VH-VL binders against RecQ-mediated genome instability protein 1 (rmi1). Designs and how they scored, part 27

Target 1, 235 residues: RecQ-mediated genome instability protein 1 (rmi1), of Schizosaccharomyces pombe (q10160)
Amino acid sequence: MNQTTTLSTELTELGVRVQNRWLQSLLDYLAKKHSTGANTTPQLVMQYLVASDIRESTTSEGAAPYIVSEQHNVRIENTMLLQIVRVREIGISIVNQLEYLNDLEELKKLKGQKVIRLVHDESGDEEQNDDDGLTEAQDAVQKGSELKKMCRLILEDSNGQRFWGLERKPIKGIQLSTKLGTKLLVKNVLVRRGVLMLDPNNTTILGGSIEEWDKDYFPKRLIEELKGELSKTKA
Below, E stands for the ipSAE of ESMFold2; O stands for the ipSAE of OpenDDE; V2 stands for 0.75 times the mean of E and O plus 0.25 times the DockQ between their complexes.

## First folded at step 14 (VH-VL; framework fv_mosunetuzumab)

Design n1 (from q6 with heavy chain S104N; at its last look DockQ between E and O 0.50; V2 from the best seeds 0.00; counts 0 for: pae O 3.3 > 2)
Fold by ESMFold2, look of step 14:
Structure n1 (fold): chain C 235 residues (1-235), chain A 122 residues (1-122), chain B 112 residues (1-112)
Amino acid sequence: as target 1 above (235 residues)
Amino acid sequence: EVQLVQSGAEVKKPGASVKVSCKASGYTFTGYYIHWVRQAPGQGLEWIGWINPNRGGTKYNEKFKGRATLTADTSTSTAYLELSSLRSEDTAVYYCARGLYWSNSYLFFDYWGQGTLVTVSS
Amino acid sequence: DIVMTQSPDSLAVSLGERATINCKSSQSVLYSSNNKNYLAWYQQKPGQPPKLLIYWASERESGVPDRFSGSGSGTDFTLTISSLQAEDVAVYYCQQYYSTYTFGQGTKVEIK
């Protein structure tokens, strides 16, 4: 009957268990911003929620039901709301990923300078050449596509528990450029050796980010993190 | 009505500690951050840190890390700033301020306490 | 730290005339992902705490008179008082909240 109970019910139907004190603080802010007192919709709340830290904005009812890293061959049937802490491409070497990210950054600089590549403008009939000596990274940059085979995610629930998620099949919207803090709904997921086995059928991307995590991350901070990971692997 | 009421003025010697309180009313205390800001006489504003009363988390301006301690008592809706190893340059008015909670950025400060003058003199 | 620099340090304006205060940040406080400028303006009268006037660079806090307005983006911001009143005599501070929290040094506004 009251606005917070109604909104909480509607958000739960969307798979989101909102924390009442978070919702009330948002409604207080929105009431000050608006002079009319118009009712806030669940869609508007969702816009703020996907930009939030779910550790503050949601309750433990949407969290993992146990310590995920200790489980094997169990299925979590309930819907969990999770946020992406990190994305890593594991089907492509770190060296090729670094090449991709550096080439992407260089292409952005050249595009800003309005540089026209003569060779590419004249090669209209050469699209059947599937191997021009380009690396996978160079090919992705030229095509304007994401460098993607299979991602492993660090995921976090509302209780702050972090665990691995592995793509068993590509999920559209999960790639190196995916914003940190992106919200996912995960339902009916198999846990194998402590890892969530993700696919497009059990994973819904809600979007969003956590700005404190994502600010100035892609691609510069990602490059530095990958360099650090490569150095540890070689050492 | 939102109110932040701070403890009274303090006079301290160099090397002592001071603890300033900030009692909140008119809102859900655990639903907002509490920030601390100081202002030396005739000078501008300097952020000290914040506390999240709900989770107990804190963040400090590096200038004060190791000397400032932020705590909160949710049963009394009161936040505290304790500043140790006081120096004469710590003479200032110390404010508590409420920060918005629904954002992941710990934003601007919509309500302020009345301020507490702390004087450090020999 | 993001350094916030205000200009002028002091401003004398005739009653009813426009006052303009500038604030410049050492790096952009515009977050491209949400297209918001993480900048606020505060008013402080002697012996009083600061009072929030403007947030998100241009949004007026509830209860703040219409004569106060904020503008600008990125690194350059302006607080404008369209018709100065006697009660507007105060020090005005800008504050960024993009990366931690830093304030400008303040601008004192006086009646000429």
Scores: ipSAE 0.492, ipTM 0.778, lowest interface PAE 2.9, mean pLDDT 87
Fold by OpenDDE, look of step 14:
Structure n1 (fold): chain C 235 residues (1-235), chain A 122 residues (1-122), chain B 112 residues (1-112)
Amino acid sequence: as target 1 above (235 residues)
Amino acid sequence: EVQLVQSGAEVKKPGASVKVSCKASGYTFTGYYIHWVRQAPGQGLEWIGWINPNRGGTKYNEKFKGRATLTADTSTSTAYLELSSLRSEDTAVYYCARGLYWSNSYLFFDYWGQGTLVTVSS
Amino acid sequence: DIVMTQSPDSLAVSLGERATINCKSSQSVLYSSNNKNYLAWYQQKPGQPPKLLIYWASERESGVPDRFSGSGSGTDFTLTISSLQAEDVAVYYCQQYYSTYTFGQGTKVEIK
């Protein structure tokens, strides 16, 4: 059995239908990186898959079977592999979100400045790992999770169809800080007025990101987008 | 063996168009992006754009938007660069290169064509 | 656009000696999520296309001799040839592929 076929089968069991060409390309890359392509595991492939654009890496078998935006009160029974294009919190005011995000940005700047200072100060003083700043950042991230109420997602399938997803119940891992391009497995989901009704029972987070989408997005670009939305609402 | 074989040298007048071909072999053509890079005589390398042969998706350097057109023929495993409204400054060796795209085209180029000299002269 | 600046523009090194080329990016090409530097090094000999030497700042392409090494992170990168050989006479380019694609201006390496 060709390594590609075996891996494809194993990935299918995990709910992911990979394109053979993509998988072959990955194997070729891994062969360059590792002298022996012999140790490619499904788990390793999945690490690359969740970092990929599923339009390139996966087949249409995991796509939405319908034009989702045209569906009303329809249940999609098949398991879909989707990626997050955008995340919006709709249960919290934009102002409150901006306050939170600005605080995070300031914390990141402070951390970045500390790291830069640590690299330049070759002076041997064991500055005590102010674990406190990391704890504050962690607390801020935790506070962000506490602020979560309801997210609306723009989702995309392997065919490039984009549609809305709405959290009906909080899903762990879906928040403003969720990386763009995060992969989801959605199964047996109800569509209402073209929107997927997402909950913990029908949505599994696989993780990952699309680098092109996620790079420098959180929190800077998100802040800009929210400011833009706020300005439109005031007009 | 992976090979990218480009078309021969071209001489064009200002205002004309040129179309350079890049035939790929030794790998699955639709499994990699094709990038185009040019190099003016004695100068550095300039990225023009990429094409995804699978779906025909493209991205261009803003400098070349509107003048450069990237296409691919999967049946012949050939990529094409067309550059219109040629100027003397477009005189360069044009290269096609294979690019990896596990994370949406932000990867390096592992194989290159031999280059195609395009000379733009009055 | 991320601007790549190499130094020096030209380098003359004796056979068997170390050659060091620096490359600086105008912004970081380190992606925090995967902790990878989106930087490559290419070698170009006269009349030939560029050849990939190093990717991810420090990973050698297959078939590249061990005397070539890449180092650095963030904005500052270095290509080192530990022992210059006659066949290493070329122009070397750094490339970022973090945001679109840009190259350094090149460094010509010659034998002293």
Scores: ipSAE 0.077, ipTM 0.686, lowest interface PAE 3.3, mean pLDDT 88
ESMFold2 (binder alone), look of step 14: mean pLDDT 92; pTM 0.939

Design n2 (from q6 with heavy chain S103P; at its last look DockQ between E and O 0.55; V2 from the best seeds 0.00; counts 0 for: pae E 4.1 > 2)
Fold by ESMFold2, look of step 14:
Structure n2 (fold): chain C 235 residues (1-235), chain A 122 residues (1-122), chain B 112 residues (1-112)
Amino acid sequence: as target 1 above (235 residues)
Amino acid sequence: EVQLVQSGAEVKKPGASVKVSCKASGYTFTGYYIHWVRQAPGQGLEWIGWINPNRGGTKYNEKFKGRATLTADTSTSTAYLELSSLRSEDTAVYYCARGLYWPSSYLFFDYWGQGTLVTVSS
Amino acid sequence: DIVMTQSPDSLAVSLGERATINCKSSQSVLYSSNNKNYLAWYQQKPGQPPKLLIYWASERESGVPDRFSGSGSGTDFTLTISSLQAEDVAVYYCQQYYSTYTFGQGTKVEIK
């Protein structure tokens, strides 16, 4: 077997069916970059694949086997590779979600950093004027970090078919801050009324993103989208 | 060897249309985007748009939307730029360029065609 | 659009001397998620199309001599030619690819 056939076989064992033209183009790029034609592993290919748009990088054999929205009470036993288009929290009001996201932006501004980490302290419950607002913002973000009840996902397969996925049980790594284009392997999933019933047993998060979708999205563009959705409900 | 070979120079009157071709060889045509960039005499470079030959998707610089049309023929590995309603300020050298999209986005232009001079004069 | 401004517009340098070209973007082209600067440099010789020299601000394209180097981050970038050769006479362009594609106005490098 040549290098592309060997890699394709190994990737298929990981649940990923790559387009040969995509893989060949990647191998040509890597050979140019490394100059030696270095030993390319399936792990290295996966690094590039999770950063790709699976409509360009993977075959329809990893896609949904039928039109998902037309199915009820069926189980898709095979492994699908999917990418997250959108994440929405449906167990918490949009107003409360907006409060959390605005608090997160405020904390980010106060620290002068783009990354917010949870800080836990036991300084007490009473309000103090000694703080410059940083401690108050940290407390709000910490409380809001538990802002997770149940997410609904818009998922997309390699054919561009989009369908709903609903967290049946909480999946660690699925939250409002999950990057757009994050890759999932979904296996043995129940479809009810056209919706994939997701849980930790049938869903594996591979990670990644689609740069064009995710660049500068969380939290600013998410805030804008949620405000728009709230306005529609109010109107 | 990656090559992008463009069609020859064109002379047009204002109001006409022009169609420039860009034939690719030496790589998998559907694995890369084709961008179009122009350079007016004595001027810098201006991006016109891209086409994804694999899926036929396009994106245009807003300045050219409505006048520029990008197409690709995968059977001949050829991309096309058609620019309509030509004006004298459209006089420029038009380049096609290959866009590397690894891992998954539109990037810099690693190979360029030789350029096609389009002259619009009244 | 992100405006790219180069300086100087023209530069005359003696053979074997250092040439330095600056490029400033109107907003940051550093993407914090991957910590990469979406900035490329091109060389264009008379009668030729542009040729890619540098991408990701500092990575040299295959076949580009090591006298060419790129540096900088965020909004301020530099192309350096450490020892100017006769064949380096050209116009040099910076280009951002963070949001759409825009080029600097170009810097003409000449031999003194």
Scores: ipSAE 0.396, ipTM 0.723, lowest interface PAE 4.1, mean pLDDT 85
Fold by OpenDDE, look of step 14:
Structure n2 (fold): chain C 235 residues (1-235), chain A 122 residues (1-122), chain B 112 residues (1-112)
Amino acid sequence: as target 1 above (235 residues)
Amino acid sequence: EVQLVQSGAEVKKPGASVKVSCKASGYTFTGYYIHWVRQAPGQGLEWIGWINPNRGGTKYNEKFKGRATLTADTSTSTAYLELSSLRSEDTAVYYCARGLYWPSSYLFFDYWGQGTLVTVSS
Amino acid sequence: DIVMTQSPDSLAVSLGERATINCKSSQSVLYSSNNKNYLAWYQQKPGQPPKLLIYWASERESGVPDRFSGSGSGTDFTLTISSLQAEDVAVYYCQQYYSTYTFGQGTKVEIK
């Protein structure tokens, strides 16, 4: 059995239907990076998969079976592989979100400045890793999770169809800080007025991101987007 | 072996269009992006755009938007650059290059075509 | 657009000596999530297309001699040829692929 066929089969068992061309390209890439492609495991492939654009890496078999936006009170029984295009918190005011995000941005700047200063100060003073700043950032991230109420998602399938997802119940790992391009497995989901009704029973987070989408997005670009939305609401 | 073979040199008048081809071999054509880069005589490298042969998606340098058209034929594993409204400043060697996209970012160019000289003269 | 600036524009180095080319980006090309620098180096000989030498700022392309090395992070990068050979006479370009694609203006390396 060709290595690609074996890997594809194993991935299918994991609920992921990979495109053969993508898998081959991955193997080629790995061979280039590593002198021996010989140690490609399904787990390794999955790591790359969740970091991939599923439009390129997966087949249409994991896509929505119909135009989701046109569906009402329909249950999609098949398991869909989806990726997050956007996340919005709709249970918290935009103002409160901006306050939180601005605080995070300031913390990041402070950390970045410290790292740059640490690299330039060749002076051997072991300044104690103020673990406090990392703890504050962690606390801020935790506070962000505490602020979570309800997220609305823009989701995309392997065919490039985009549609809305709404949390009916909080899903762990879905929040404002969730990386764009995060992969979800959604099964047996109810569609109401073209929106997927998401909950912990029908949604599994696989993780990952699309780097091109995630680059410099959180929190800077998100802040800009929210400011824009706020301005439109006031007009 | 991965190869990108481009069409021959072109001489065009100002205002005309040119279409350069890039035939790919030695790899899965739809598994990589094709980029186009030009180099004016004695000058540096300028990125024009990319095409994803798999779905035909394209991205252009803003400088070339509206004038450059990238296409790909998967049946022949050939990519095309068409540049319209040619000017003297468009005189350059045009290169196609294979670009990686891993895992979900546009990456560097690992293979290049031999280049196609396009001369725009009155 | 991220502007890439190389220095020097030209470099004459004796055979067997070290050649150093610098490249500066107007913005950081380091992606914090994966800690990779989206920077490549190319070699272009007269009448030939560019050839990939280094990617991710420091990874050598297959078949590239060990005398070529890339270093740097963020905005400042360096290509080093530890011992210049006659076949290394070329123009060298840095490229960022962090946001779209831009090249440095090139550095001509000649034998002194």
Scores: ipSAE 0.503, ipTM 0.808, lowest interface PAE 1.4, mean pLDDT 89
ESMFold2 (binder alone), look of step 14: mean pLDDT 92; pTM 0.940

Design n3 (from q6 with heavy chain L107F; at its last fold request DockQ between E and O 0.59; V2 from the best seeds 0.00; counts 0 for: pae E 3.1 > 2)
Fold by OpenDDE, look of step 14:
Order: C-alpha cells, then structure tokens, then sequence
Structure n3 (fold): chain C 235 residues (1-235), chain A 122 residues (1-122), chain B 112 residues (1-112)
C-alpha cells in the first residue's frame, strides 16, 4: 500500500479526509526535512493538518452537505471539519471585553520590553525567574476563561462556505483568545435559522490555526474590531 | 525531476503587454503554488505574486496590482504571468518558482525556472 | 512591508576561510505559534536563477553542502560558509516569507 493511501485511511478513521495532493506535498516536505520519510505518522500529519487551510488540505466529504444559511430546524448528521474564521463573545459587554484585552496588551508589552532589555543587558547574573510574568499572563488567560459566557463563531468548511455557529453551552477551548483557523469536528449538529447550535456533545476541538489569520490578531486587531463595533452601536 | 521551464526572451514597447509562461513537470502541479519574481539588471529580487493552480487563487504584490495577471492551466501544467502597461522599469528577468503549500500561503521557493528576459524599449 | 537589509554588500574571503553574511529584518519574522523563523537564504550565480540554500532560518535544503549554515532568530540572521570554496562565488539573498515576500539587497561573495 502506498504510504499516502495508508495515511489517508488512518486519517479518515480520525474523521479527517485529506486531499491526496496536499498529503503528497506534505510528504515531500517531510522528506526534505527528514532524510527518512519513513516515520510519518497520522499524528504527525494531523499536526500539520490543523495548521492548514482545510479548503486546501481536506476534501468536500467533510464539508456541510447543505447551504447552512438556508436551513432551519435541520440536523446535520454528518461529521464536518470546520475552521474558525472569527470568534465573538456575545454574553459580555464590549466594554468589559476591551478592558480585559487592553490589560492583556499591556502585559504583553511589558513582557516584550523585558525580553528586549534582557537581550540588551549582556550582564550575566540575574536569573530573575521570568516565572512571575508567565504566571500573570496565565492568570490573565484564566481570568479570560472565567469571563466566558457565550461565543458566536464564524465557521468555514472545506468548500469555503461560511456560516454562523453559536454556543448553546460553553465549550472548553472556545474563547476570545482562541486562535483563528482553529479546527473543529462538528457532528450531529442542529441548525436553526442558518446557525449551527454548538455544544460539548457535538463539537470537538482539534486545535491549530491558520497563520495568515492568526498572526498579530490577538489581542491588537481584535481590540480594533471591537472598538469599531462599539462605535457603530453608538451611532 | 522537478522542472520549471519558462518561455523565451521578449522585447516589448512601452505600453504593451507581455505574457510569460512557466511549464511545470516532475510533480503534481496542483499541489504547489507558483510564484513569480523579477530581477532588474544588476538589481535584487522582487516578488510579484503567487497563484494556486488548484483553484486559481492569487495574491499580488501591491506594486503590481492591476497590471499583473497570474493564470494557470492545469491541463498543461503551465503557469502564466501577464504584465500590462509595460514601462522601461519593467525590464527584468522574470522567474517562476515553486512554493510549497501544506499549512500556509507563505513558503520558501525550492525550485526555480531558468528565467525570462523581458526588455521594454522604445 | 518588511524590509530586509543585508550586510555587507560585498565580501572578499580567501579560499578555505569563513564567510559570514548578516541579514536584518525590520520586523520579527518569528511566528510564536510554531516557533519558526520565516527566513530563507538563496544563492545566485551569474546567469542562473536563485537556488535555495536554507529555509526556516537554519534548515539546509537537500543537496546543499554542510559548509553552509543558517542561524538567528527574530530580526537578526546569519548565513555562514565555514570554508569558502571556489564554487561558492555568488550573490546571496535573504528572504522573509512571514508577510508577503521580500528579499535583501544581496551580498556578493568573492574570492580574495
């Protein structure tokens, strides 16, 4: 069996249907990186898959079988592979979100300045435990998770169809800080008025991101977007 | 063996258009992006844009938007660059290059065509 | 646009000696999510297209001699030829592919 076929089969068992051309391209890359292409595992492929654009890496078999926006009170039984285009928290005021995000941005700046200062201060000795700044950032991220109420997502399938997803129940890992391009497996999901009703029972987070979407987005660009939305609401 | 073979040298007048071809072989044409890069005589390298042959998606350097058109024919595994409204400053060697594509639109270029000299002269 | 600046513009090195080329980006080309530097090095000989030498700042392309190495992270990168050979006479370019594509101005390496 061709390595490609074997891997494809194994990935299908994981609910992911890869395009052969993408898989071949990846294998070619891995062969360049590793002299022995022989050790490509499905798990390794999945690491690259979740970092890919599923429009390029996966087949239409994992796409929505309908125009989702036109569906009402329909259950999609098929397992869909989706990627997150946008995340919005709709259970918390924009003002409160901005306060949180601004605090995070300030913390990042402080960390960046410390790193730059550490690089410039060639003075050897003080192993000051960078542990405190990481803990504050972790605490801030944890605080962000505590602030989570309800997210609305823009989702995209392998065909490039975009549609709304709404959390009916909180899903762990879906929050404002969730990376854009994060991959989801959604199965047996109810569609109401063109919106996917997402919950922990029908949604599995695979992870990953799309670099082009995620780069420099959180929190800076998100803050800008929220400010824009706030201004429109006041008008 | 992966090969990118470009069309021959072109001489054009200012205001004209030029179309350069890049025939790919030795790999799955739709599995990689084709990039175009130019190099003026004695100058550095300038990225023009890329095309995804699979869906025909393109991205252009802002400098070339509106003048450069990238196309691909999957049946012949050939990519094309068309540059319109040519100026003397467009005199350069134009290269096609293969870009890997597995996770991002942004990859390094592992194979290059031999280049096509385009001369724009009155 | 991210501006790439190489130094020096030209370098004359004796055969068998070390050649060092620096490349600086105006912005970091390190992606924090995967901890990869989106930087490549190319070699271009007269009348030839560029040839890929190094990608991800430090990974050597297949078939590239071991005397070529890439190092650096963030904004500062270095291409090193540990022992210059006659065949290494060329112009070398750094490239970022973090945001669109931009090249350094090139460094001409000659034999002293």
Amino acid sequence: as target 1 above (235 residues)
Amino acid sequence: EVQLVQSGAEVKKPGASVKVSCKASGYTFTGYYIHWVRQAPGQGLEWIGWINPNRGGTKYNEKFKGRATLTADTSTSTAYLELSSLRSEDTAVYYCARGLYWSSSYFFFDYWGQGTLVTVSS
Amino acid sequence: DIVMTQSPDSLAVSLGERATINCKSSQSVLYSSNNKNYLAWYQQKPGQPPKLLIYWASERESGVPDRFSGSGSGTDFTLTISSLQAEDVAVYYCQQYYSTYTFGQGTKVEIK
Scores: ipSAE 0.603, ipTM 0.831, lowest interface PAE 1.2, mean pLDDT 90
Fold by ESMFold2, look of step 14:
Structure n3 (fold): chain C 235 residues (1-235), chain A 122 residues (1-122), chain B 112 residues (1-112)
Amino acid sequence: as target 1 above (235 residues)
Amino acid sequence: EVQLVQSGAEVKKPGASVKVSCKASGYTFTGYYIHWVRQAPGQGLEWIGWINPNRGGTKYNEKFKGRATLTADTSTSTAYLELSSLRSEDTAVYYCARGLYWSSSYFFFDYWGQGTLVTVSS
Amino acid sequence: DIVMTQSPDSLAVSLGERATINCKSSQSVLYSSNNKNYLAWYQQKPGQPPKLLIYWASERESGVPDRFSGSGSGTDFTLTISSLQAEDVAVYYCQQYYSTYTFGQGTKVEIK
């Protein structure tokens, strides 16, 4: 068996079916780096896969079996490999989300200014006090936690079909800062009115991103998108 | 061995169109992007765009949008650049080049065609 | 567009001596998420297509002599030819692939 066939078999045993053309392109690249044949493992391939666009890297065997938006009260038993197109917090107002994002950026700026002042002119420190009547956004920034209640996702499968996913219960690692293109394994998921009902029991985060989507996105472009969404609700 | 072989030199009048071909061999054609880059005489390199032969997706340098059309024929492993509404400033050597595919990122060009001189003059 | 500026435009170097070419980008081409600099160097001899020398700022392409090296990060990059050979007479281009693709204006290397 050739290297591509062997690796494809091993990856299938791990639950992922890769496109031969993508795998061959990766192996060609890795061979130029190593000058050997090489001894490429399925684990190494997986590292590149989570950084890929699954529309190009994986076969439709991991895609949704039908048009999800047309389904109600069905369960998708099979494991799907999906990538996150967008994340939105829907349990917290857009205004409070914008406050959180702006405060997070301002806090980073203030820490930089404090460091500069301590080095240059010995100016007094500007300290924050937890006893103030903090908003939910201010509290999250001071505690170093994510602003989170309930996320709605735009998800995409290997066929390019996009559909909604709703967190029924919080999934650790799903928040406004989650990288676009993050890969998920979703199995035994209930579809209600065309929406995947996600929870920690049916969703596994593999990680990764799609660089074209995620580069320079969080937080600046997210802020711009949220402002645009706020303006649309006023229209 | 990876090889990109381009069509021969062309002479065109202003306002005409030109179509340059790039035949690929020695690798899986649908596993890589094909980029087009031009070089005016005595000048540097300018990226025109790329095509993904697998799905037919394209991306163009904004300067060429509306005038450049990239296509590919997977049955012959050949990519094409068509440039319309030619001007004298389009006189250049046009190169095709292979870009890596395995990632969703933009990449460097590891193999280049020999170039096709397109001359635009009255 | 990310503007790539090379310096010098031309240089003459004695055989066996070091040639140094600088490339500066108008914004960073370092992607912090993977710590890679999206920068390549190409060599173009008269009448030939460009040839890839260096990618990811410092990694040599297969078959490129080890006298060629790349260094730098963020916005400032350098191609070094540690001991110039007669066959190294060419124009050298840097290229960013962080956001679309742009090339430096080129640096002509000649024997002095």
Scores: ipSAE 0.555, ipTM 0.787, lowest interface PAE 2.5, mean pLDDT 86
ESMFold2 (binder alone), look of step 14: mean pLDDT 92; pTM 0.940
ESMFold2, look of step 15: ipSAE 0.541; ipTM 0.782
ESMFold2 (binder alone), look of step 15: mean pLDDT 92; pTM 0.942
OpenDDE, look of step 15: ipSAE 0.526; ipTM 0.811
ESMFold2, fold request of step 16: ipSAE 0.458, 0.445, 0.470; ipTM 0.756, 0.748, 0.752
ESMFold2 (binder alone), fold request of step 16: mean pLDDT 92, 92, 92; pTM 0.937, 0.936, 0.938
OpenDDE, fold request of step 16: ipSAE 0.468, 0.418, 0.404; ipTM 0.784, 0.754, 0.760

